# Ledger of designs, part 36: miniprotein binders against o43061

Target 1, 338 residues: o43061
Amino acid sequence: YNHSPEIQRSVYTLTGLAPSSKMAFVTMLTVRAANGENEVENTQQDWYYNSTRLLVHRLVKFKPTKSKYPVVVLAMKGIDQWKLDQLQEDGAIVKVVDPLYAHEVVDDVNDIALLDSRWSMMFTKLRVFEMYEYDRICFLDSDILPIKKMDKVFDVHQLSYSKDSVLFPPTLFYKPRRSIFWRRFTEEFAAYGLTRDDLYPYVFAAVSDPGMWHETPPPFKDYFNAGLFVFKPLKAHYKRLMALARFPKLYDNANMMEQSLLNFAYNSAGAFPWESLDWTFNGLWARKNDLPYLKAVHGKHWQPEGSLGYDEDTSKLWWDAFQEMQTYHDQQRNADLY
Key: E = the ipSAE of ESMFold2; O = the ipSAE of OpenDDE; V2 = 0.75 times the mean of E and O plus 0.25 times the DockQ between their complexes.

## First folded at step 12 (miniprotein)

Design y7 (at its last look DockQ between E and O 0.87; V2 from the best seeds 0.72)
Fold by OpenDDE base, look of step 12:
Structure y7 (fold): chain B 338 residues (1-338), chain A 99 residues (1-99)
Amino acid sequence: as target 1 above (338 residues)
Amino acid sequence: SVRKLISEASLLLYLAAWLIRRAKRLLKEGDFESALEELERALRWLQSALDLIREALELARQLGDEDLIQSAEQLIREAEDLLRKAEELIQDARQLAES
């Protein structure tokens, strides 16, 4: 696995983060948009809820993948209380959050490439950046299945700048919608009412997104998947992120939703380059050959044969994991009866 | 919550259906023993689902919620269909294992 191109490491001092007791795994459970036409799948099952339960079970209860760190479910307002109660019973900390609507975040919603009902709440994931009670968070999409212990995901670096480094302001390039020409974006922290010292040191680490089926190991791409990332919640970074979020033109018109924004905000050529996590923490487009190496697999593995991204081995892995969770709960219920 | 029971039962039906499909593949591969094990698991989940649905149905009837009653009744039908399929496959698997 080729390490990410040397981020301008010349400008950043990598310091190992001291162990903190204030670390958490965080996932988000959203309300199903009622009118989402295309998920023709059986309207009766909340697969994201089911997958969230499985994720929580793996991190809290299942011995082979059990974490020492707390698991927080950010539940969007409007989720049924019985679901929240169940997740608490499963051992999650449930925190209810208000949605972030695209029209509240973006100056011009017409700059968003895809305006559908699912995209209206895409920025709700950004609520994780407000969790200032933690020193580090590993965010996981609810469709991530831990298959090995993931606690080492927090073993990332804190990035600081050298005082002696003439930090040339990083220049990012963006292509506005319908523009033939690339434009330069030079970030000015003063525009956010922030200083350089407000923004450093920082933590942001993620896994390179292969984007498709791949060989083992996957090729490195200087583009990360937003389904798993480790960061330090800082008010300054949230403020910066929200300021950038105003302008979809900067981040590919939000073509990949919040992932586009995050890849812009933590661009390798920017002021806050992302740290590359080992690919094994986020097994995207995983197949049988990847499984021996992976710590987690990422995908809608409950989907039937014929679905986009279906793989028999990962499907089996998910359903076997789900069966184990059900068996566990049945055993607990029986134990409570005697 | 009746809705919780219905949701849980429905999920078990999906699990059972998945196991049945897996068993069918195992049968085609000639692994009759593994197929039988998966089918037996499917039966257990179906029985558990039926118990949950029956409870949900009783509660829904007590509440007079027609939508929940209909949902529960539909799940019973689905569960019964899956039970029949599983039983048929068990018979097939046993016959194949004895041959």
Scores: ipSAE 0.690, ipTM 0.887, lowest interface PAE 0.7, mean pLDDT 89
Fold by ESMFold2, look of step 12:
Structure y7 (fold): chain B 338 residues (1-338), chain A 99 residues (1-99)
Amino acid sequence: as target 1 above (338 residues)
Amino acid sequence: SVRKLISEASLLLYLAAWLIRRAKRLLKEGDFESALEELERALRWLQSALDLIREALELARQLGDEDLIQSAEQLIREAEDLLRKAEELIQDARQLAES
C-alpha cells in the first residue's frame, strides 16, 4: 500500500458549502436485459423500479428522511414511459440517458465477456460524472433505503495537489487475476489530453465495504462500496475515468462492475485517494444492532428468506416503508378528491 | 395504463404474501394478536389489488389485448389463493387465541 505524499486535504472545505451551491441526490434506473434484450425478466414486477420509487419517496415526501436537495433519476433509454411519468409525479427530476456500450468504451471488444449487458449498465452509470450542473452529487443505488436525514452526507473534504510537494509519476495499483500481488500502472495525464492542474482539486468520498456480516460498527477496509458515493462532477475526472475504463484488465475485468473501476481510479495509494464517509450513510450487511445508528440501509430487501444477505429486520423495514408510501399516495388521492 | 395497473396490483400481492408469511411466524411464536393484525392488513391490500386487477381486466377487454387479459386473469387466481390462505390462518389464529 502506497500513500501519495503530494496529496493535501483542504482545510476550508471541511464544513458547509456556499449557500448557492447546487447539491443533488442521483440514482439510476436501468432496463434489465436478459441476454442482450431490454425486457424485464420478472413476469409482472420490476423491483428496481419499485425500489427507485421508494428511494424517491423517502428523499422527497417522507418527512423523517426528506431532503432539501433535488432528487434526480437517470433513466436508461428504453424504460417504459409510464414509469418515468410516475417518478416525475413522485417528485423526482427524470433525465433519460443513452447507454454506453462496451465497444464505445473498451479498446478491444473481441472478448466475449465484454458483450454481457451488465457491462453496458456499468459503463452507462459513468454518465453520472457528466452532470456538471451540480457542485456535489451523492449517487445512490436504487436499493438503498434512507431511514434518517441524509443531507450531511455532502459535508466532505476537497482534495488538492501542492506544487511544493515532491513530484512523482502518478501511479495506480491493480491485482491481476489469480495473483495475490499488486502491480503498478503509471499514468500519463498528457495521454488523456490533461495536465495535473486539470485534475485538482477534486471530491470523491464513499463508505468502506465490509464485504460480509460484521459487528457494530463494521471494521474499516481499504475498499469502498460504490452503491453510495459523493463527488464533484469534473470534466477532467470524467475524461480520466473514460480513459481508464478502456483497460478492463486494470480493474479486475470489472469483477465488481463499476466498483472495480472506481476503486482502481481512486485507490487510497494513488494520486486521487478516496475519502472515507461515516459508515452510517451506507448500511451494508446491516442487521438489528446497526439500525439505531444507520441513516440508510443498503440491500435488495424485497428478496425472500434464503437470499444472499437476507435479514428479517431490514426486510421488515423495506416492506413497512413500502406500506407507508402506498398509504401516503392513497391519502393524497382522497385529499385531491375533496 | 393497463400495464401500470397490473404492476401495482402484482406488487400488492407480493406485499400480502409477505404479510401472510410474517403472520405464520407470529403464530408459531404464540403472538396471536399480532398475527391477526398482519392478516387483516393482508386482506385489505388483497382487496385493493383485486380492485386494480378488475379495472385492468375491464380495460384490457375494451382494448382486445389477449395477453393483458391473461395477465389480469392470472393475478385474480393468485389473489384468490392468497385470500383463501389468509382466511384459513385467521380462523386458526382465532381458535388458538380462544384456547
Scores: ipSAE 0.666, ipTM 0.887, lowest interface PAE 1.3, mean pLDDT 84
ESMFold2 (binder alone), look of step 12: mean pLDDT 88; pTM 0.852

Design y8 (at its last look DockQ between E and O 0.01; V2 from the best seeds 0.00; counts 0 for: pae E 22.8 > 1.5, off the site)
Fold by ESMFold2, look of step 12:
Structure y8 (fold): chain B 338 residues (1-338), chain A 99 residues (1-99)
Amino acid sequence: as target 1 above (338 residues)
Amino acid sequence: SVRKLISEASLLLYLAAWLIRRAKRLLKEGDFESALERLERALRWLQSALDLIREALELARQLGDEDLIQSAEQLIREAEDLLRKAEQLIQRARQLAES
């Protein structure tokens, strides 16, 4: 991890929060639809629901991985009530959210294919940034499987930016004087009612995305995977994200959906650089050599041989975990009968 | 609107300039792969910015708004300067990475 993002833009405040703060793990469950705006389809069985249950089970019930923090499932409106009830019984806090559609978010819908349900799912994921009741959130895609304790993921820094800091040499941060670009940049902030003090300090940390075939440990790349990220929900940052979301050309026309937007918003070159988390918290393209180190494995490991990224060792790991969850629930039912 | 296009392009130019400066630092530090990644990103942002500015200039000419025309033309010159700097650094970074 010698290629960490630039942190020299931070001044004064490098804070590792003690675990006594109000933390939560948050995941999202989308509607299964044949003809809806959501392109995530369950063609035979609802594996996204199954994977969400397994994630909740691993953080709430399974002692080797359980967390002392709550697990919240943001459920898109339209998911069957019995699924929501089951997730609550599994120990999750379930919150139903309304979808955000592209025509409600983007300024110019005639230039973009914005009727795509992937766009609606991407924008709806941004509602996680509105959960202001928490001091820090770790968002996880539902296809992440914890295999070790995850709570240390919250041990990240609170970052700040000061153009006038005497404690850092001027070469550690960009300070354009008399620049037309700086004038335009400040006008843009003012147009959304945001000041520098509203936006700093902040928290945003994620794991570098190493690509499909990597070493152990993987090399650092200055582009993070949005399947897992730790942040402090702040009203100013939500306003900023919604403002940036209006203009898809700023984030490569969402070529990687929310990952494109977030990498732009927290770009290492911008005013709010991301902090690099240890790679073991988000094990992408994992193989047998990675497993002794990983705290979580990320992928659709329920998929059969021949699918993209299939690996026999991670597939077995996932199915063993799923079977353990089923056994747990069978034992609970059996105990209630006797 | 023309002002929205200019604002979006100005943001992209600001960030591209920072990427180019960071890439120069990475070349000095010997991290040629990271420098190339930043420069390639800068080129994509500069192309997107130029597309926005050219649209803004076309609309400003249709409106006959001389202040907006001048603003868009200035942004084109700034974007072209940044493109020249980025291309020069990419050539240097590729040469250094091959060695």
Scores: ipSAE 0.000, ipTM 0.151, lowest interface PAE 22.8, mean pLDDT 76
Fold by OpenDDE base, look of step 12:
Structure y8 (fold): chain B 338 residues (1-338), chain A 99 residues (1-99)
Amino acid sequence: as target 1 above (338 residues)
Amino acid sequence: SVRKLISEASLLLYLAAWLIRRAKRLLKEGDFESALERLERALRWLQSALDLIREALELARQLGDEDLIQSAEQLIREAEDLLRKAEQLIQRARQLAES
């Protein structure tokens, strides 16, 4: 893990961030696209809602994983009010947000690798970048289960540029769909109506994505998972992200949705290299051997045996956690009755 | 909300079903005590689920919502099936523990 791509750190000064009272965990709850054919998941259960409740419970109520920081659920417009009310009762701050439709974000939707209903709202996660009321946000996918305290995830660095650094504009490479040739992208901040000073200092940290089953610890890859990231909401960065989002050709035709965009925008070779978080904050493809180290596990752990990415130990961990949450609520209801 | 009750009940059924599956594995492993514990927990969740579903069914009937009525009735059937399964496994587990 020492081989985080040496962010050409020669050019960036990393300063530790002091604790802030304006930090939050943020997750997103989306409306199920009605016609999403492929999730044979029993249409009756909103597993993402259930998983979101569990996440909120872990961060707000469950003593071993309880955070001192607020938990915000960004709920997409159209979610049933009773779900929103329940999440508030669970102790989340619920904020309703409008979706970001791909056709509104992208200049040419045909540049998106997969045009499915699920992909139409893939950019809705970018709404987290508009939460300017916070100094730092840790975004978590709703299928992340905290198993230890995660508050140290906010112990990230702020990246600033040295005034004396002749920052050669970093050149990123992209391969347009159907092109055999790599193209160069040189970022011009003026194209966004931004200066360098508008964009720095910044915070963006995430966990390397192993992409598959792995040994313990996972190998480092210069590609991060967008299921957990820590950043500082800045208007300039949102503006930049939205400008880049217009062109899927830049970010692998959105092959991995917003993750492709974010990995382009915060590319290690770019102007805003990502900071590597400890792998233990986002246990992707986790198995038994990883669990002693992990602070969170990430996956659809409610899925039955035979599902892609099924693991018995992580499945058990999820269902045990879910049972604890149910037991907690039963006890609270009984306590309120007496 | 009737839908909330149905959702909650359904979730408890999933939990109970998971516990039953785990208990079956424990029985195969010879851990009868742990199996019984999980089966007893499953029964509690199933009973809670049935109570929620019955409430939901009553409310759905009052509202005249046929879709909700059908959903609730289906969940009752599922819960009853799981109850029978759990009870059978409890009896088996007890027999195995006494042998």
Scores: ipSAE 0.588, ipTM 0.844, lowest interface PAE 0.9, mean pLDDT 89
ESMFold2 (binder alone), look of step 12: mean pLDDT 89; pTM 0.870

## First folded at step 14 (miniprotein)

Design y2f (at its last look DockQ between E and O 0.56; V2 from the best seeds 0.00; counts 0 for: pae O 3.6 > 1.5)
Fold by ESMFold2, look of step 14:
Structure y2f (fold): chain B 338 residues (1-338), chain A 99 residues (1-99)
Amino acid sequence: as target 1 above (338 residues)
Amino acid sequence: SVRKLISEASLLLYLAAFLIRRAKRLLKEGDFEEALEWLERALRWLQSALDLIREALELARQLGDEDLIQSAEQLIREAEDLLRKAEELIQDARQLAES
């Protein structure tokens, strides 16, 4: 008799971290010029800056959600110094980064579906993959609001690849915009200047993106939201991401910016499948029935009724949180008087 | 910096306006005591905003920055309008609570 044929599969081998491990929450504060989302003409308020302050407050000061891990704000070069100083006073580690412009990343910017001046710096989030001083990072968009303790988000698997599965070439799949057929893209790690051993083990985990209003819990979709993800920064994976990023046609013409790239690079059918985080860490399209379970709500909750994704209960939650932050600072100032 | 003070004052005015709108809703619902609590907080934030604006205006004048002076003066006018609205609603709330 003979043993069964070798089977290609993803193998989970480790979870957790040693006590000396260096972990961080990382968010990003950007500069935008074109359509009023930051300090643009006719507005006195930068809501992304305000939202970043609230996120820092929730992870550093607010006892019900406070983390034991540092919080880092990657601030794009050009952010006013007084904003950087305030974020540091709020308790964040502030690091200034150079933007990554689309023309520096892709071979042909005309392959990007919706490129305009607002999104010329769309790949700047990829700078977080260069923070090699950390053993694990939880990246989160500045419009995410923690409402419960978040630290267990780091409890994800380190993924290894079985030696038995090296018999098959690593393959990714994509759908060209003018085609109804999926196509194959076979990776050659040597073309990146890498070997397979350079790329394993790895960590990449994110929450499935429901994409619309949903029941509680949302149904799983094999497409994750890049607003929150947990990963180990590895030089080999950064090299791979930058190599894949050159060709936007492989990742839906960057229709969802870096989210399209990451979903392609960590596709569940490829050599580096993403791990599904519990949905409660990134509450997308959230409504009242979701709130008892959620650890974080995700959205531009400062926006008025009628805005895309508006919900009255999550809006109230966000404004209550923002008022709590302001009250905290008033209390600290009053305590200094006695 | 002066721009920080202007930004903080403008935020306090926005928050005060938010509290005033919520208080107006509570008055329509008959929750007069709660509406007065929100209005009192709005008045405190308006006073904090005025303190920041006065500091910003003094510094802007010392720097001779006419754009910052105009920004601070605009915020004073906005604060005065919100103060009048809050005072009117307080009067309304006290009258309704007596009925």
Scores: ipSAE 0.409, ipTM 0.789, lowest interface PAE 3.1, mean pLDDT 83
Fold by OpenDDE base, look of step 14:
Structure y2f (fold): chain B 338 residues (1-338), chain A 99 residues (1-99)
Amino acid sequence: as target 1 above (338 residues)
Amino acid sequence: SVRKLISEASLLLYLAAFLIRRAKRLLKEGDFEEALEWLERALRWLQSALDLIREALELARQLGDEDLIQSAEQLIREAEDLLRKAEELIQDARQLAES
C-alpha cells in the first residue's frame, strides 16, 4: 500500500507555480546517425529537420498557434550550419549541444535492449535538463505539430514534500533483462551526493501515452509519452537523471529509449511522480475525432499511406500546415526582393 | 547553399506529390474542381522546385561537386515525372469537369 502511486502522489503538496518570464518551448534536432556508408544520405530529406521547422513556424510565426514564449532548438553538434541558420531565420533560438552517447551514459551498453545506431544518441535529449537558464521548459519532439495555442501547457504544479511525512522511501520495481523476478529499487539520494532538499520542489508533467489507437478521449495510463513534458531544469535533477541513466536495467533496458528512463525517474510510485497534463497537449495516435480537442498532434505525419500510424486526417493536417509554412516563406522572400 | 536549395526543392517535390495523390482521390470522388485546384498548386510547387534544382545544379557544377550534381539531376528527373503526372491529371480533371 505504501508504494501505491496514488498514495505517493497524495503525500506531495501540489503548489501552483509562480508566473515566470523564463519559460521556453524546447525541441531537439539530432543528427541521424547516417545508417549506411553512402554520403548520399546528406541529400535525403531530413524530415525531422522539416518537422522542426514546421514546429518552430507554428510557435513563432503562425498567428493561430503563435506563442508568447521563446522557442529553442537544441541542435546536436554536426548539424549543417545552413539548417541552423534557417531555424534562426524561422525565429528559433538555436543552441548547439554535444551529443550524449549511450556508451558514455550507460555503464554497460549490453543492458540496452536495442543496440542500433539510432540508440547511440538517444540520451542527447537529456541535454534539455541542463537548460538552467529557464525556470520551466516545455520539451516537444519535432514530430509535434501545434494546431492550437499551447501556452497553457506551462500551467502545472510544483511538488514539494511535507517534512512531517514519515514516508517510507518510495520503492520502485524493475525487471532486469532475462530476469523472471522483479527487483526492488530504493532510491538513496545520498548516492548521488544530493539531499532531499536539493531535489524539491520539482516540476515534471507529461501526457499519458495511449500506446495505440484509442477512443476519444484516450484512456489514462500511468505511463507518459516523452515527446512532450514540462519541467523545471535543476542541476540536482539532471545529476539524478544521469545517475539513473547509468543502469538501463532500472528502466526496462531502455526499450523506449529516454522515455523508459523518464518514466522510471518520474514514476508515479517513486519519489518524483509525474503530473498528468491534459491529453490535448500531445495528441498521440490522433484521428479525426480527436482533432477538435487537440492543441497538438504528435506523429510522423509526413509519412505516406501504408506507414505505421498513418492517418489520413492528420497527414492532411500536417501537409496543409507545411504548405502554409512554405507559402509564408515564399511571400517573405518575395517581399525582401521588392 | 547548394544543399539548402536541394533540400527546399525536395520538399516542394514531396508536397507536390502529396497534392497529386490528394487530387487523384478527389477525382475518384467526383470532386473535379477541387482536384484541379490541388493539381494547379502542385504544378506551381513543381515549377518552383525545378527552378531551385536548376540553380542548385548550376552551382554544383561550378563547384565541381559531383555528388551534388548527381543529386540535383536525380531531383530534376523526379520533378519532371511529377510534372507529367500532374499535367495528365489536369487534363483528365478538365475533361471530367466538362462532361
Scores: ipSAE 0.029, ipTM 0.445, lowest interface PAE 3.6, mean pLDDT 86
ESMFold2 (binder alone), look of step 14: mean pLDDT 87; pTM 0.836

Design y2l (at its last look DockQ between E and O 0.02; V2 from the best seeds 0.00; counts 0 for: oily stretch 2-20 1.65, pae E 20.2 > 1.5, off the site)
Fold by OpenDDE base, look of step 14:
Structure y2l (fold): chain B 338 residues (1-338), chain A 99 residues (1-99)
Amino acid sequence: as target 1 above (338 residues)
Amino acid sequence: SVQKLISEASLLLYLAALLIRRAKRLLKEGDFEEALEWLERALRWLQSALDLIREALELARQLGDEDLIQSAEQLIREAEDLLRKAEELIQDARQLAES
């Protein structure tokens, strides 16, 4: 085995994170790029808003899933003010953010696998990495429905650099779209104007993505879903992430948008390997058999029968939850009238 | 180059072996959760190594380079042995963490 000095570069220790009072759940509400005049997109926007409200309701108001931590909605600039006001009334902290356009983030937009209008703002989710006011954030996609308390999602580890720990080489692999061969990417922190000490310790944890219907529990895959992740916001990590984002060739030509980027940036073989969260925090492709274990289900469960990923049990679960939220608000309005 | 793939795979195998050794120590010390994390990471590296070696083996066969073929086949055996070992330790770690 080549005892090359390159192998000795990075030694890591896994340590438990101390509790912090500065933790938050964060979701994002985006304006979908108006694809053309199709009525279907407006309906989709309203459903994402409704799903966001439901997520906020579950974390702030609904006793079985109510969190002790604040809930922040990152709202993209251009969302109707009444929607923002309503989310604030629902008990969310609303923060308006500017979009991150793909053409501003990427050096060559032609390196993006799917060039359509929907992908123009795909990097807006990366704005969560600028929330330096928090020590830890759990990001959730707006189509996640909490069904149990999720507060333990913050019980993750911190990876620290230590001279006496196991060696993790800063080795990333990527396969260019038209290449048969994998290529090695050697990460040089100096290229970002960063030192190792700027980047450690770090926190990044996510749930393995099964990618399809699965048995209970799902099989582990070394690829995580970017719909739920826990991390520590650090300026150095945002800077690093944005530097990597410039080059879609490194991260599967952004085939899965920001998920591709994050899976590259926090690759298991890289300098910042991701931590595996318990699968129960992000129930992807969930069915009835999963529900007893899950803390959250993830999907567009408002979609009708015949839709991709439709499941009767999870659909019913979502609609029942949505109706409970409506009933709650109706009761509150009636109470304020008397 | 085939040699580059073999070299990269060999590095991953080495690193995975180090993680497995660390995990074994942690298990003895009662740090079951940490051991599990290291073992799961080792598994991921081993799978990546296997993918690289399989690619290298295929290319070596196409080139008719018997030395490279033998090297790649040997690395596959080593990787499979490490995988088995890691999987066994994962089972042990899970059982101990639940007890």
Scores: ipSAE 0.000, ipTM 0.228, lowest interface PAE 14.0, mean pLDDT 84
Fold by ESMFold2, look of step 14:
Structure y2l (fold): chain B 338 residues (1-338), chain A 99 residues (1-99)
Amino acid sequence: as target 1 above (338 residues)
Amino acid sequence: SVQKLISEASLLLYLAALLIRRAKRLLKEGDFEEALEWLERALRWLQSALDLIREALELARQLGDEDLIQSAEQLIREAEDLLRKAEELIQDARQLAES
């Protein structure tokens, strides 16, 4: 019963945040290598690149969904320059980032799961938490398609620790006392070289991950999807994330993904619980009955029937959106010739 | 490419198994209609996975890659076992709903 209103009121204060001129949408474009074939690699990159272009187009150009906030693409070093140039022309701010390799982040890399390329990409994604020039960021995976205005996603709360409560955070009442190591990395701020005032107040909000096909609306689950989250970049929280990432045994038995790390770092029973965003901002496992409510659909919708999470209605929606973007650029090319 | 098909199919089998486990929980709680919805979705995912595995097996045989052939054949056996289990639970759920 991790989200009880009584527990939340006794430990944390939720303060709504006003809009800020330093808010941004941020996505990431990564390099993927095909299994030794350049044509297969290029085809896979083209669909991730195309999906990133569509996300940028929907937030920058397409009137029904455009945002008043800038859109930033974090591009991993090694992506072809013409792709970066095109994203800038589409209206994104493009920033090239250096990768973070597993051997630079994790203390013991003998686990073969830590050598998976997905883990390498996960660690590079942590660079979004270093964008301190922004007051608030909405990170989106490149396979998210806005279908309505998204700007209200920034309407989140700042979480403060109660200064007058005699009650301790939920972690003191609900966590097992199994190891001093666990306490050092989840509760004792001095282990991070930080004070409590460095870590509070903070912002971290995400959408509950239903994990499967669902009715409308989906049921709440106390596990968020890392494909969309809103946060305030704070040096203290970045240091904490990097410290936790060193020890995958704290957050993983079988899964080595950034979603597991972030769910551990912001678990609802811990010192820094996540805020649940309205489900309509990140439409996971979406079907036709969800669409009237959704502000964004999330999935690799370009993939054919039989792919994970395939739905014919969201697939058609995505392809219609992709064709609209291509028509837009064809019209711009013709206008520029005259 | 064959390894991509096998990997995608393996993920679909894993997710189908999760839906089957959830449906078993719902049957014990008397939520028969919801259990049937999850089981029907699991059947669709299992069929999609089998289609991918059969394509992967055909390609692996054309390439003569014995490791990929064995991987695909193992996944077919796993998918068929899950399919049989889901169909049994569907019959159970329909009988319980009429009781």
Scores: ipSAE 0.000, ipTM 0.121, lowest interface PAE 20.2, mean pLDDT 76
ESMFold2 (binder alone), look of step 14: mean pLDDT 87; pTM 0.840

